# VH-VL binders against q89xp2, part 55

Target 1, 226 residues: q89xp2
Amino acid sequence: MTSPCKHGDRPPGRHDLVFVSPAGWRAMLDARDDLAADSLLARWPKMRWPTIRRRALPHEATGVALGLPLPPSAGKKRVALLVEIDHVASVARPPSLQQARAYAPRNWWPTLDRLDGLALRHSVDARVYGSLAWQSLTGLDYVTGRSDLDVLFEFRSETDIDRFVADVAAIETSAPMRLDGELMSADGAAVNWREVHGGASELLVKSIERVVLLDRHQFISGATGS
Below, E stands for the ipSAE of ESMFold2; O stands for the ipSAE of OpenDDE; V2 stands for 0.75 times the mean of E and O plus 0.25 times the DockQ between their complexes.

## First folded at step 20 (VH-VL; framework fv_polzastobart)

Design w8 (at its last look DockQ between E and O 0.46; V2 from the best seeds 0.74)
Fold by OpenDDE, look of step 20:
Structure w8 (fold): chain C 226 residues (1-226), chain A 118 residues (1-118), chain B 107 residues (1-107)
Amino acid sequence: as target 1 above (226 residues)
Amino acid sequence: QITLKESGPTLVKPTQTLTLTCTFSGFSLSTSNMGVSWIRQPPGKALEWLASIDWDDYKYYNPSLKSRLTVTKDTSKNQVVLTMTNMDPVDTATYYCAREKYWDFDYWGQGTLVTVSS
Amino acid sequence: DIQMTQSPSSLSTSVGDRVTITCRASQSISSWLAWYQQKPGKAPKLLIYDASSLQSGVASRFSGSGSGTDFTFTISSLQPEDVATYFCQQYDSTPWTFGQGTKLEIK
């Protein structure tokens, strides 16, 4: 019986990076020939690259559902993984805008800096996910000329959400890329920032457990029913 | 049964190139997640990993020795070859090849002592 | 590079005794750790992989534990044939590195 791995301070939520133990990787690679046959995936644990926490698929077995996106050079395949909780070695937040900046195209830098400043002014914790995040994490080429900048904005109860998203939209006007991303509440529930900016009365709220339509005010106030 | 065996010169002069061959049986480098690694051990000293090559011809080198090392494989012959240039007396060691299944070295050759001397 | 430090460098114990060897990594390596046994004039033999998994065919008196930076190798009851040098090895990050070894002798 393998001793349980040290877990982080909290269960991994959506977009969290999850590092899998060697025993976990071995178990997956032994069980799935399709994974074992992929040279990049086989090297993944050797490079200490993370996976990403995803929602469980319908009727998926009990465990921690993880995802692994391969780069465009490898067909942009999204690999679905499932591990035992004991095989979670550690959990981390996605990279910050500052951390990812060095890995971004140079023409993205002004936008990244503006978003970083905005987040700071509004006491929002801004993280990157998607292609830029994986480029920063692996050093592999994920960002292309058609890539969006995906940002996770973790807001607080005191955050002026309407003003914040308006400012994000203003930044996008001069950005060389599309700004995508989610506003995430403290409980892990998240909404696309464009839905909020659009003034919708109901928002599509995504959490690790479910996807639901909630009243705009309920989401912003943190009453997501968790 | 899985076996590995190192072969090559046991005496090398300084500045010369060392070429070692690992011949193995019981497994194939066409099999996923199989690899062969070279590890050396100076007399009475700790082990030092040198290089590895896997089933998909990916190569890993010790950064401190990368400029001097080359590893290749011949899957059809079940052989892996290590070359190390500019040998020095400090490189005197027993050289091992080992099977790398995923990450650990689960089978080892008996090793070959290579002495670098004028 | 990740440095692996073993303790002790050498020890002498009696048959039947419990033996404990420790290995410390210079940074966290999760469970990416193996333990090897090397007898004089022989190649290393894998005993433990992934910090605590017993290699097939290895006696159950051998065990490993730990994660992060601190690891422990244990022989529950020392046997005469266990006289050897023991090494830890990390395979978390290249280059793979070994501890300096622990020479185990019987009094």
Scores: ipSAE 0.886, ipTM 0.952, lowest interface PAE 0.5, mean pLDDT 95
Fold by ESMFold2, look of step 20:
Structure w8 (fold): chain C 226 residues (1-226), chain A 118 residues (1-118), chain B 107 residues (1-107)
Amino acid sequence: as target 1 above (226 residues)
Amino acid sequence: QITLKESGPTLVKPTQTLTLTCTFSGFSLSTSNMGVSWIRQPPGKALEWLASIDWDDYKYYNPSLKSRLTVTKDTSKNQVVLTMTNMDPVDTATYYCAREKYWDFDYWGQGTLVTVSS
Amino acid sequence: DIQMTQSPSSLSTSVGDRVTITCRASQSISSWLAWYQQKPGKAPKLLIYDASSLQSGVASRFSGSGSGTDFTFTISSLQPEDVATYFCQQYDSTPWTFGQGTKLEIK
């Protein structure tokens, strides 16, 4: 689905997809019986499916912390992986909203189309993560009747964020699902769109390295991403 | 120790169906990350991958030939069977089966030349 | 389909010489690439997997390098038994595809 990039193009960030090299997969499969013994986990590298960046645990200082989010049929858990930097073959952005549309339930299509149009009008890059993203990447059944739509909205410095979130709220009023959208700055710091729409004075800002509370104006003015 | 051997007819007529059997020893197709693939080589030409079947019954087919190909396995007999319909003289080639562990073809059979002519 | 362009198509050189063969993929294949040796009338033999890893039991004079689209196979010191045709093969995406081959001869 998503175009991979060459090793070392940029470090993995929040929601980024990480493709592991064949040598990296071989090393992990040889070392970890749990991967080799589970048919879906052994299948993963055979399909060339990506992994997802996760926060490193304290003892994981020298590697790249990755995860495999499993579908509901496999218990809906995330399998932890740790690879050497040399085994990161490429990093790709999450699937675009347009790319993911074909994999969504049909009753989601009008909402996806409205969000895509809104994103275009505001010069926002709209991508998916969560269940729809993994359904589009793997073809496995991730999306259920209870699934949220997880959208990542990368905004530009000129974007009128307050107007954008008001329009998102208008779209959600007729949506068949809850919209769990994030607004992301170019450096990968993200906040939930509802916090911005709701007028919160402090925002929970998420990045790959940390989760912090920042004043609303600090995030909007571009003081985020540290 | 690890061996694969292709068996089946060496001469078929145009429009007939080819059935080839790969019999192997020294490994099991029940083992995770194991697969068996069929590859052919027309005389003097490049290798062409046809089909694969993995330990978990996942099957892959070359899209240009998919309508003509079927691959199956019998893990208890250590066999993989390729069926190719509507044979044509351009399908004349040496047909190989090969083990795939993890994703490279590390052991190959000796090959069997299949000639398609009237 | 990923096209594998192999160069040169044939090569004639002396025992002891360094041999270099290249493959270029029509799109990035990361390091999902293998090199095979095929002697006349025989099946291919795996030499290098994952672009640069030497297969067990293969002589250390063989090596591979590269990632992305450009790959190199090297024989550091050619031996008489190395007369064969050499192929690259990508296994990044289906259909798995092979280079046309390089016929290596000793003059």
Scores: ipSAE 0.781, ipTM 0.908, lowest interface PAE 0.8, mean pLDDT 90
ESMFold2 (binder alone), look of step 20: mean pLDDT 92; pTM 0.939

## First folded at step 21 (VH-VL; framework fv_polzastobart)

Design aa1 (at its last read DockQ between E and O 0.60; V2 from the best seeds 0.80)
Fold by OpenDDE, last read:
Structure aa1 (fold): chain C 226 residues (1-226), chain A 118 residues (1-118), chain B 107 residues (1-107)
Amino acid sequence: as target 1 above (226 residues)
Amino acid sequence: QITLKESGPTLVKPTQTLTLTCTFSGFSLSTSLMGVSWIRQPPGKALEWLASIDWDDYKYYNPSLKSRLTVTKDTSKNQVVLTMTNMDPVDTATYYCAREHYWDFDYWGQGTLVTVSS
Amino acid sequence: DIQMTQSPSSLSTSVGDRVTITCRASQDISSWLAWYQQKPGKAPKLLIYDASSLQSGVASRFSGSGSGTDFTFTISSLQPEDVATYFCQQYDSTPWTFGQGTKLEIK
């Protein structure tokens, strides 16, 4: 499992795993009957499973917006949570490809390995999110025959983005699953890798603060205006 | 008022199976976030958690003792039963059942001393 | 397993004194920690949960603090009825484990 970092090291960004304190969980469970009514949700804190940092909803109260997805067996419900900053116990990055590999279907392994190798060659930090990540984090069945592989590619200024996404696309041609994911800059701004690969002049850029349409070059250069 | 009470044999022979029953009142294992745990304490020693069962019939076991432990509940009777197989003199201890509300043990039974001896 | 180490193992103090007991976890357990009081021949009693929350009905002279690996239990003014053994317990991960206990006596 990904080792958690203590709160204060960095603010949690999109896709970051957030571990909530027992007091925080208690507060949420007390405040929301819908959480306590669901056995899996009620058990979630006891299992020490993380939540995921999400963008705040419009007009959402002040706090740290979190979410957790339930597995397909539980209806694939996405639960929105809001906690006080003081209830953030620790933050961790999403699982690496290596960490998640053991929890993936065997037929996914070649693709995971190729992506891992690609990321290393390009000095890109690759993390998994979505169904595979949660399967690795909880041990519950999240991945199905229809599941995509969701990968977060954290790139640097020196990364050849065009070449990188071309190589990702090439890997996908032989993959047993669809490859989804985002390219994330150092400031946490992210764009769908396929949008970049498609050659769009403007990109839909998502950050923890906002969703904006930016010029392709502006995004790649790291000037996201945050 | 919340109460728990352990019942069962106080003397067990080696290799035999211990069966303890926790009878409780003041709460229900049909209520979310409720559980009952078994904890033991050898004389003059520290506490050791054994097993837990929650309102959803989910069971937790101490990994070191898992192969020997079984916990079940009868919600209608407000009872939780612990079975522990292959008892040994080293298992001599006061056995407690406790209510687990959320994650902490907030109410305890008085405990029952179980002696394992030939 | 997470090991919980208490310090000291025993102490003797006077009525009215401030008492401090520490508990160290072998790994980071955030605030998933409780403190119990056990009087001779009695079952443990929950005093503090979530590292610093006072259990309902417990005297205000009892308190807990800490997070991560190091935790502190405090009695602000020791009373005669506080003679007992005190235990910390982590519920971060199974198996839930207890400290070895701190025996508190009055001089």
Scores: ipSAE 0.910, ipTM 0.963, lowest interface PAE 0.4, mean pLDDT 95
Fold by ESMFold2, fold request of step 22:
Structure aa1 (fold): chain C 226 residues (1-226), chain A 118 residues (1-118), chain B 107 residues (1-107)
Amino acid sequence: as target 1 above (226 residues)
Amino acid sequence: QITLKESGPTLVKPTQTLTLTCTFSGFSLSTSLMGVSWIRQPPGKALEWLASIDWDDYKYYNPSLKSRLTVTKDTSKNQVVLTMTNMDPVDTATYYCAREHYWDFDYWGQGTLVTVSS
Amino acid sequence: DIQMTQSPSSLSTSVGDRVTITCRASQDISSWLAWYQQKPGKAPKLLIYDASSLQSGVASRFSGSGSGTDFTFTISSLQPEDVATYFCQQYDSTPWTFGQGTKLEIK
């Protein structure tokens, strides 16, 4: 589904998938009895499933901090991993809406199709993260009756962001699920779409390195090149 | 000392079903990240992976042969059984079982030549 | 299916020589690759796993390198007991596939 890039091609950013080398997996399994003792965690490398980049904890001074988001049946938690940079084999984008569609509940399909059409009309690269992404990547049951649809909208400088979020809100009124989405600039900084749609004067801007409050006009004008 | 041994018929007729048993010692298929795989080698040709069964009962099958293959295990007897239906003369090969630790085949049985002929 | 192409198909060289065998995958397999030795009438023996890691009990004259699509297997100084067929195997995605082998002989 999702085409991985080589380690040196693109450093992992927000929501990017990270594939660990076989040597990296072997080292982690040998060092961590909790990984080897749990059938799902031991199965993960056997399936060649990716991991997700996370912020490093204070004691993780070296290496690359990664996570395994577990499905609800396994307690729905994120298992923390730490790997040497040489064990990052490749990085890939999250699944596209089209890639994820086949793994979604059928009653989600009209909403996914409408979002895909909207993204095309606005020249937005739309991807999924969260439960649908991991259901698409693993085939395990992540999506529940309470699940949000988590969408990453990478916008371009020409994107009319205000019109885009208004159209997202219109799609949500008919959706069988809550739409949780982030608008992401080309440099990887992201904000929640509802904050933009709601007209908030300050936005919570998230990146892999930090979370900051920015003035709405500063974020929008900086991100669009205005 | 880790050993694996293939047993079963060495001559089968076309259309018959082949059943091979892998009996192993020195490890348990209950141990995490352990598996047993079946691989065959036609005379003078490359090895071809057939099927695997892991410690957690997860099974893999070569897609080109999937409808003909069944792999099962009996962990208490240290045995893995391969069944391959509708044998044809092109299936003549040496059949190996091998231990898969993590994802590589680190110990192999001696192999058994199975000839498919009328 | 991932095609594994080895070169050369056969090689005749002298004791003490450096031997190099290459393996090319039809798509990126990261380092999900092993090298095996097989002597006539015998089962394969694992030499190298994860592209470059030496299996326990295997002589240090054997080594492997590469990632992605291009892989190299090396015998630093050929010994008489190294006469065998050598082949690579990918384990990135099913079906697991093997190279056709390189038959190594002493001149």
Scores: ipSAE 0.827, ipTM 0.930, lowest interface PAE 0.6, mean pLDDT 90
ESMFold2, look of step 21: ipSAE 0.801; ipTM 0.917
ESMFold2 (binder alone), look of step 21: mean pLDDT 92; pTM 0.934
OpenDDE, look of step 21: ipSAE 0.898; ipTM 0.959
ESMFold2, fold request of step 22: ipSAE 0.820, 0.820; ipTM 0.922, 0.926
ESMFold2 (binder alone), fold request of step 22: mean pLDDT 92, 92, 92; pTM 0.932, 0.934, 0.937
OpenDDE, fold request of step 22: ipSAE 0.909, 0.909, 0.910; ipTM 0.962, 0.963, 0.963
ESMFold2, last read: ipSAE 0.822, 0.823, 0.820; ipTM 0.927, 0.925, 0.925
ESMFold2 (binder alone), last read: mean pLDDT 92, 92, 92; pTM 0.936, 0.936, 0.936
OpenDDE, last read: ipSAE 0.907, 0.910; ipTM 0.962, 0.963

Design aa2 (at its last look DockQ between E and O 0.62; V2 from the best seeds 0.80)
Fold by OpenDDE, look of step 21:
Structure aa2 (fold): chain C 226 residues (1-226), chain A 118 residues (1-118), chain B 107 residues (1-107)
Amino acid sequence: as target 1 above (226 residues)
Amino acid sequence: QITLKESGPTLVKPTQTLTLTCTFSGFSLSTSLMGVSWIRQPPGKALEWLASIDWDDYKYYNPSLKSRLTVTKDTSKNQVVLTMTNMDPVDTATYYCAREHYWDFDYWGQGTLVTVSS
Amino acid sequence: DIQMTQSPSSLSTSVGDRVTITCRASQDISSWLAWYQQKPGKAPKLLIYDAKSLQSGVASRFSGSGSGTDFTFTISSLQPEDVATYFCQQYDSTPWTFGQGTKLEIK
């Protein structure tokens, strides 16, 4: 289980799991009939399942923008939520590869293990998001035969990113699933690992605040232009 | 006005099965975020949650008593039924049904004292 | 199971006094906590939900505070009709569990 951080420890960033207070859930459910009308959504708080931190939509009201993906059985609907900061009960990082492994298809296990080993060798913190993460968090069926493995690679200044992504690509060649994911710097800025591997001079960098094109070297060096 | 009322035997012999019915009004178990719970209280003791059933027919049981408990609902009759098998004198208590709106028990029945005795 | 420990088990105070009851959870339950009042021979009555929200129709002298593991129930000015046993209850995870209760009397 990911150790949740209490409210106030750190602002929730992209991909962070956010646990909403009971008062927050009541406020949302009272304000939105569409949430209350959906049995799974109505049950979500009772199950103590988390939401995920997302970027705010254009012109969205002030608050903490959250997302909630429903499983394929529920139409893969992505629900947008907005809560007041005071209704954030706790924040956690996404599940680790190790935590999610038990919830993954067995044929994924070799790939997960290889990625875990790679991350360790490069001092990268690897976490899962997407279908596998939600499957591990809820116990509901999110992973299908067409699902990708979404991995967040949190790298450090000393990480050889070029070598790392090359090794990720090598692992993918024998993987039963597509490997998607992001390289995330310490400041929370992230890039798709495939863009980096492709040798692009400019990278599409995503943060909780904005999406920008940055020079490859600037991103790798930790200069996000903020 | 929201009301709940427990009905059933007030005297049960050891090893017998207790069946209690909660009849309610003022709300429906077809409405989301609604549920009914059973809670008991031995004389002079603390409250103990037994079981719950919600609008989507999900059932929750106290793990310590799960093997002995069954909860069902009849939405059309506004009734929830609790069955508890293998009753023992230690099960002597006032049994309450209560409405769950969201997650708390905001309305309670008056309770019914069930005595288990030979 | 989550254990809820109330303190004190009993207290006797005077009319007009401030009353404070505490409840401690064995683990972090965020704000998934309610307070109930039970008078002799009666069913419990919900007073506070979500740790600090006052139930509709409940007197403003009742209040709740806290989050995580430590919670406080307060009566700002005790009235004669407040003689009762008070319970906290967590609804963070099953089984739902109650505190052992605090019996409140007037001197």
Scores: ipSAE 0.897, ipTM 0.958, lowest interface PAE 0.5, mean pLDDT 95
Fold by ESMFold2, look of step 21:
Structure aa2 (fold): chain C 226 residues (1-226), chain A 118 residues (1-118), chain B 107 residues (1-107)
Amino acid sequence: as target 1 above (226 residues)
Amino acid sequence: QITLKESGPTLVKPTQTLTLTCTFSGFSLSTSLMGVSWIRQPPGKALEWLASIDWDDYKYYNPSLKSRLTVTKDTSKNQVVLTMTNMDPVDTATYYCAREHYWDFDYWGQGTLVTVSS
Amino acid sequence: DIQMTQSPSSLSTSVGDRVTITCRASQDISSWLAWYQQKPGKAPKLLIYDAKSLQSGVASRFSGSGSGTDFTFTISSLQPEDVATYFCQQYDSTPWTFGQGTKLEIK
């Protein structure tokens, strides 16, 4: 059985997986009848599956805001969770392309292989989020014929970002799915790869704290060190 | 008031199939996060988990024994049944059923000793 | 399979003494761990769940601590009725596995 990659070297950020302790799950199940009454939601801790970090709502001043994305068969919704910091057992990075491959439709495999090879050549750590990630983490059917491939590209200072996104665009031209991906800097700030490829002078930069417009140069220089 | 009781044969011959029934009261397997597990203890040795069945009919099996084990439930009778094929003298043990609430084994039956010999 | 190693295998102490038993998991199990007491001829009794939480109806002299791979079970002041074998059990991943036990004796 495939296990998610656990990572505890940094605070939870965008797309990070969060494993809740058994005490944390018990507290949430006892307090929330909607979790206990739904068979899949009650099953989640029984399977030791992770949750996902989300941006806190205004009234969530204490605790860690988490999400639990359900598969299409359960309505394809994201259940909001709030857990005390002491009940965060560990934090892990999203599944790698390599880890997720076996769970993808077979016609996606050539595209995943090309992306993995591209990431290696450009010193990019490529990971999945969205439907393929949750299919690989749970074994439940998340990926449909209409699903995008959601890729997180964690780049380094040596990465030629402009060449990288051009090569991603080339791979997508023969892909059987739409590629919805983000470029993420070491500090966790991320932008959509298409904005970078399209030459936008300002980028919509997302972090766990906020969403802001930044100058293209400010994002690139901040991410790679200047 | 929560009780579990194991029943079935106490002596089986090698190669026979063992069938044990756990009859319980004071809780229902229709209740969320409830389960029943089978655990055995060979004389003088550590406990070994065998199988579990949950309220939602999800089943877990010890991988080393999975080909020999079947666990089923009858919620209307408050029973869980364990079937273990191809018994061998090394399977001689006290067999327990236990309630799993959430994920810990909080109530146990008194156990039944099953001896496997010719 | 996750191996659970208990130390010591046996322990002789006096009434009123502090007792410490350790359990080591062969891999990180977070806090998915319980402690049981078993007296001769009887079924195990749950004492501590989720590594640190005291089961309802269990005396407050029992406690648990630890997370990850190293866990400790403590009896703050040993009582005569505490003579038993004590087991840890992990429930992080299947198969659920138990320690070999620590036989606790007085004197």
Scores: ipSAE 0.813, ipTM 0.921, lowest interface PAE 0.6, mean pLDDT 90
ESMFold2 (binder alone), look of step 21: mean pLDDT 92; pTM 0.937

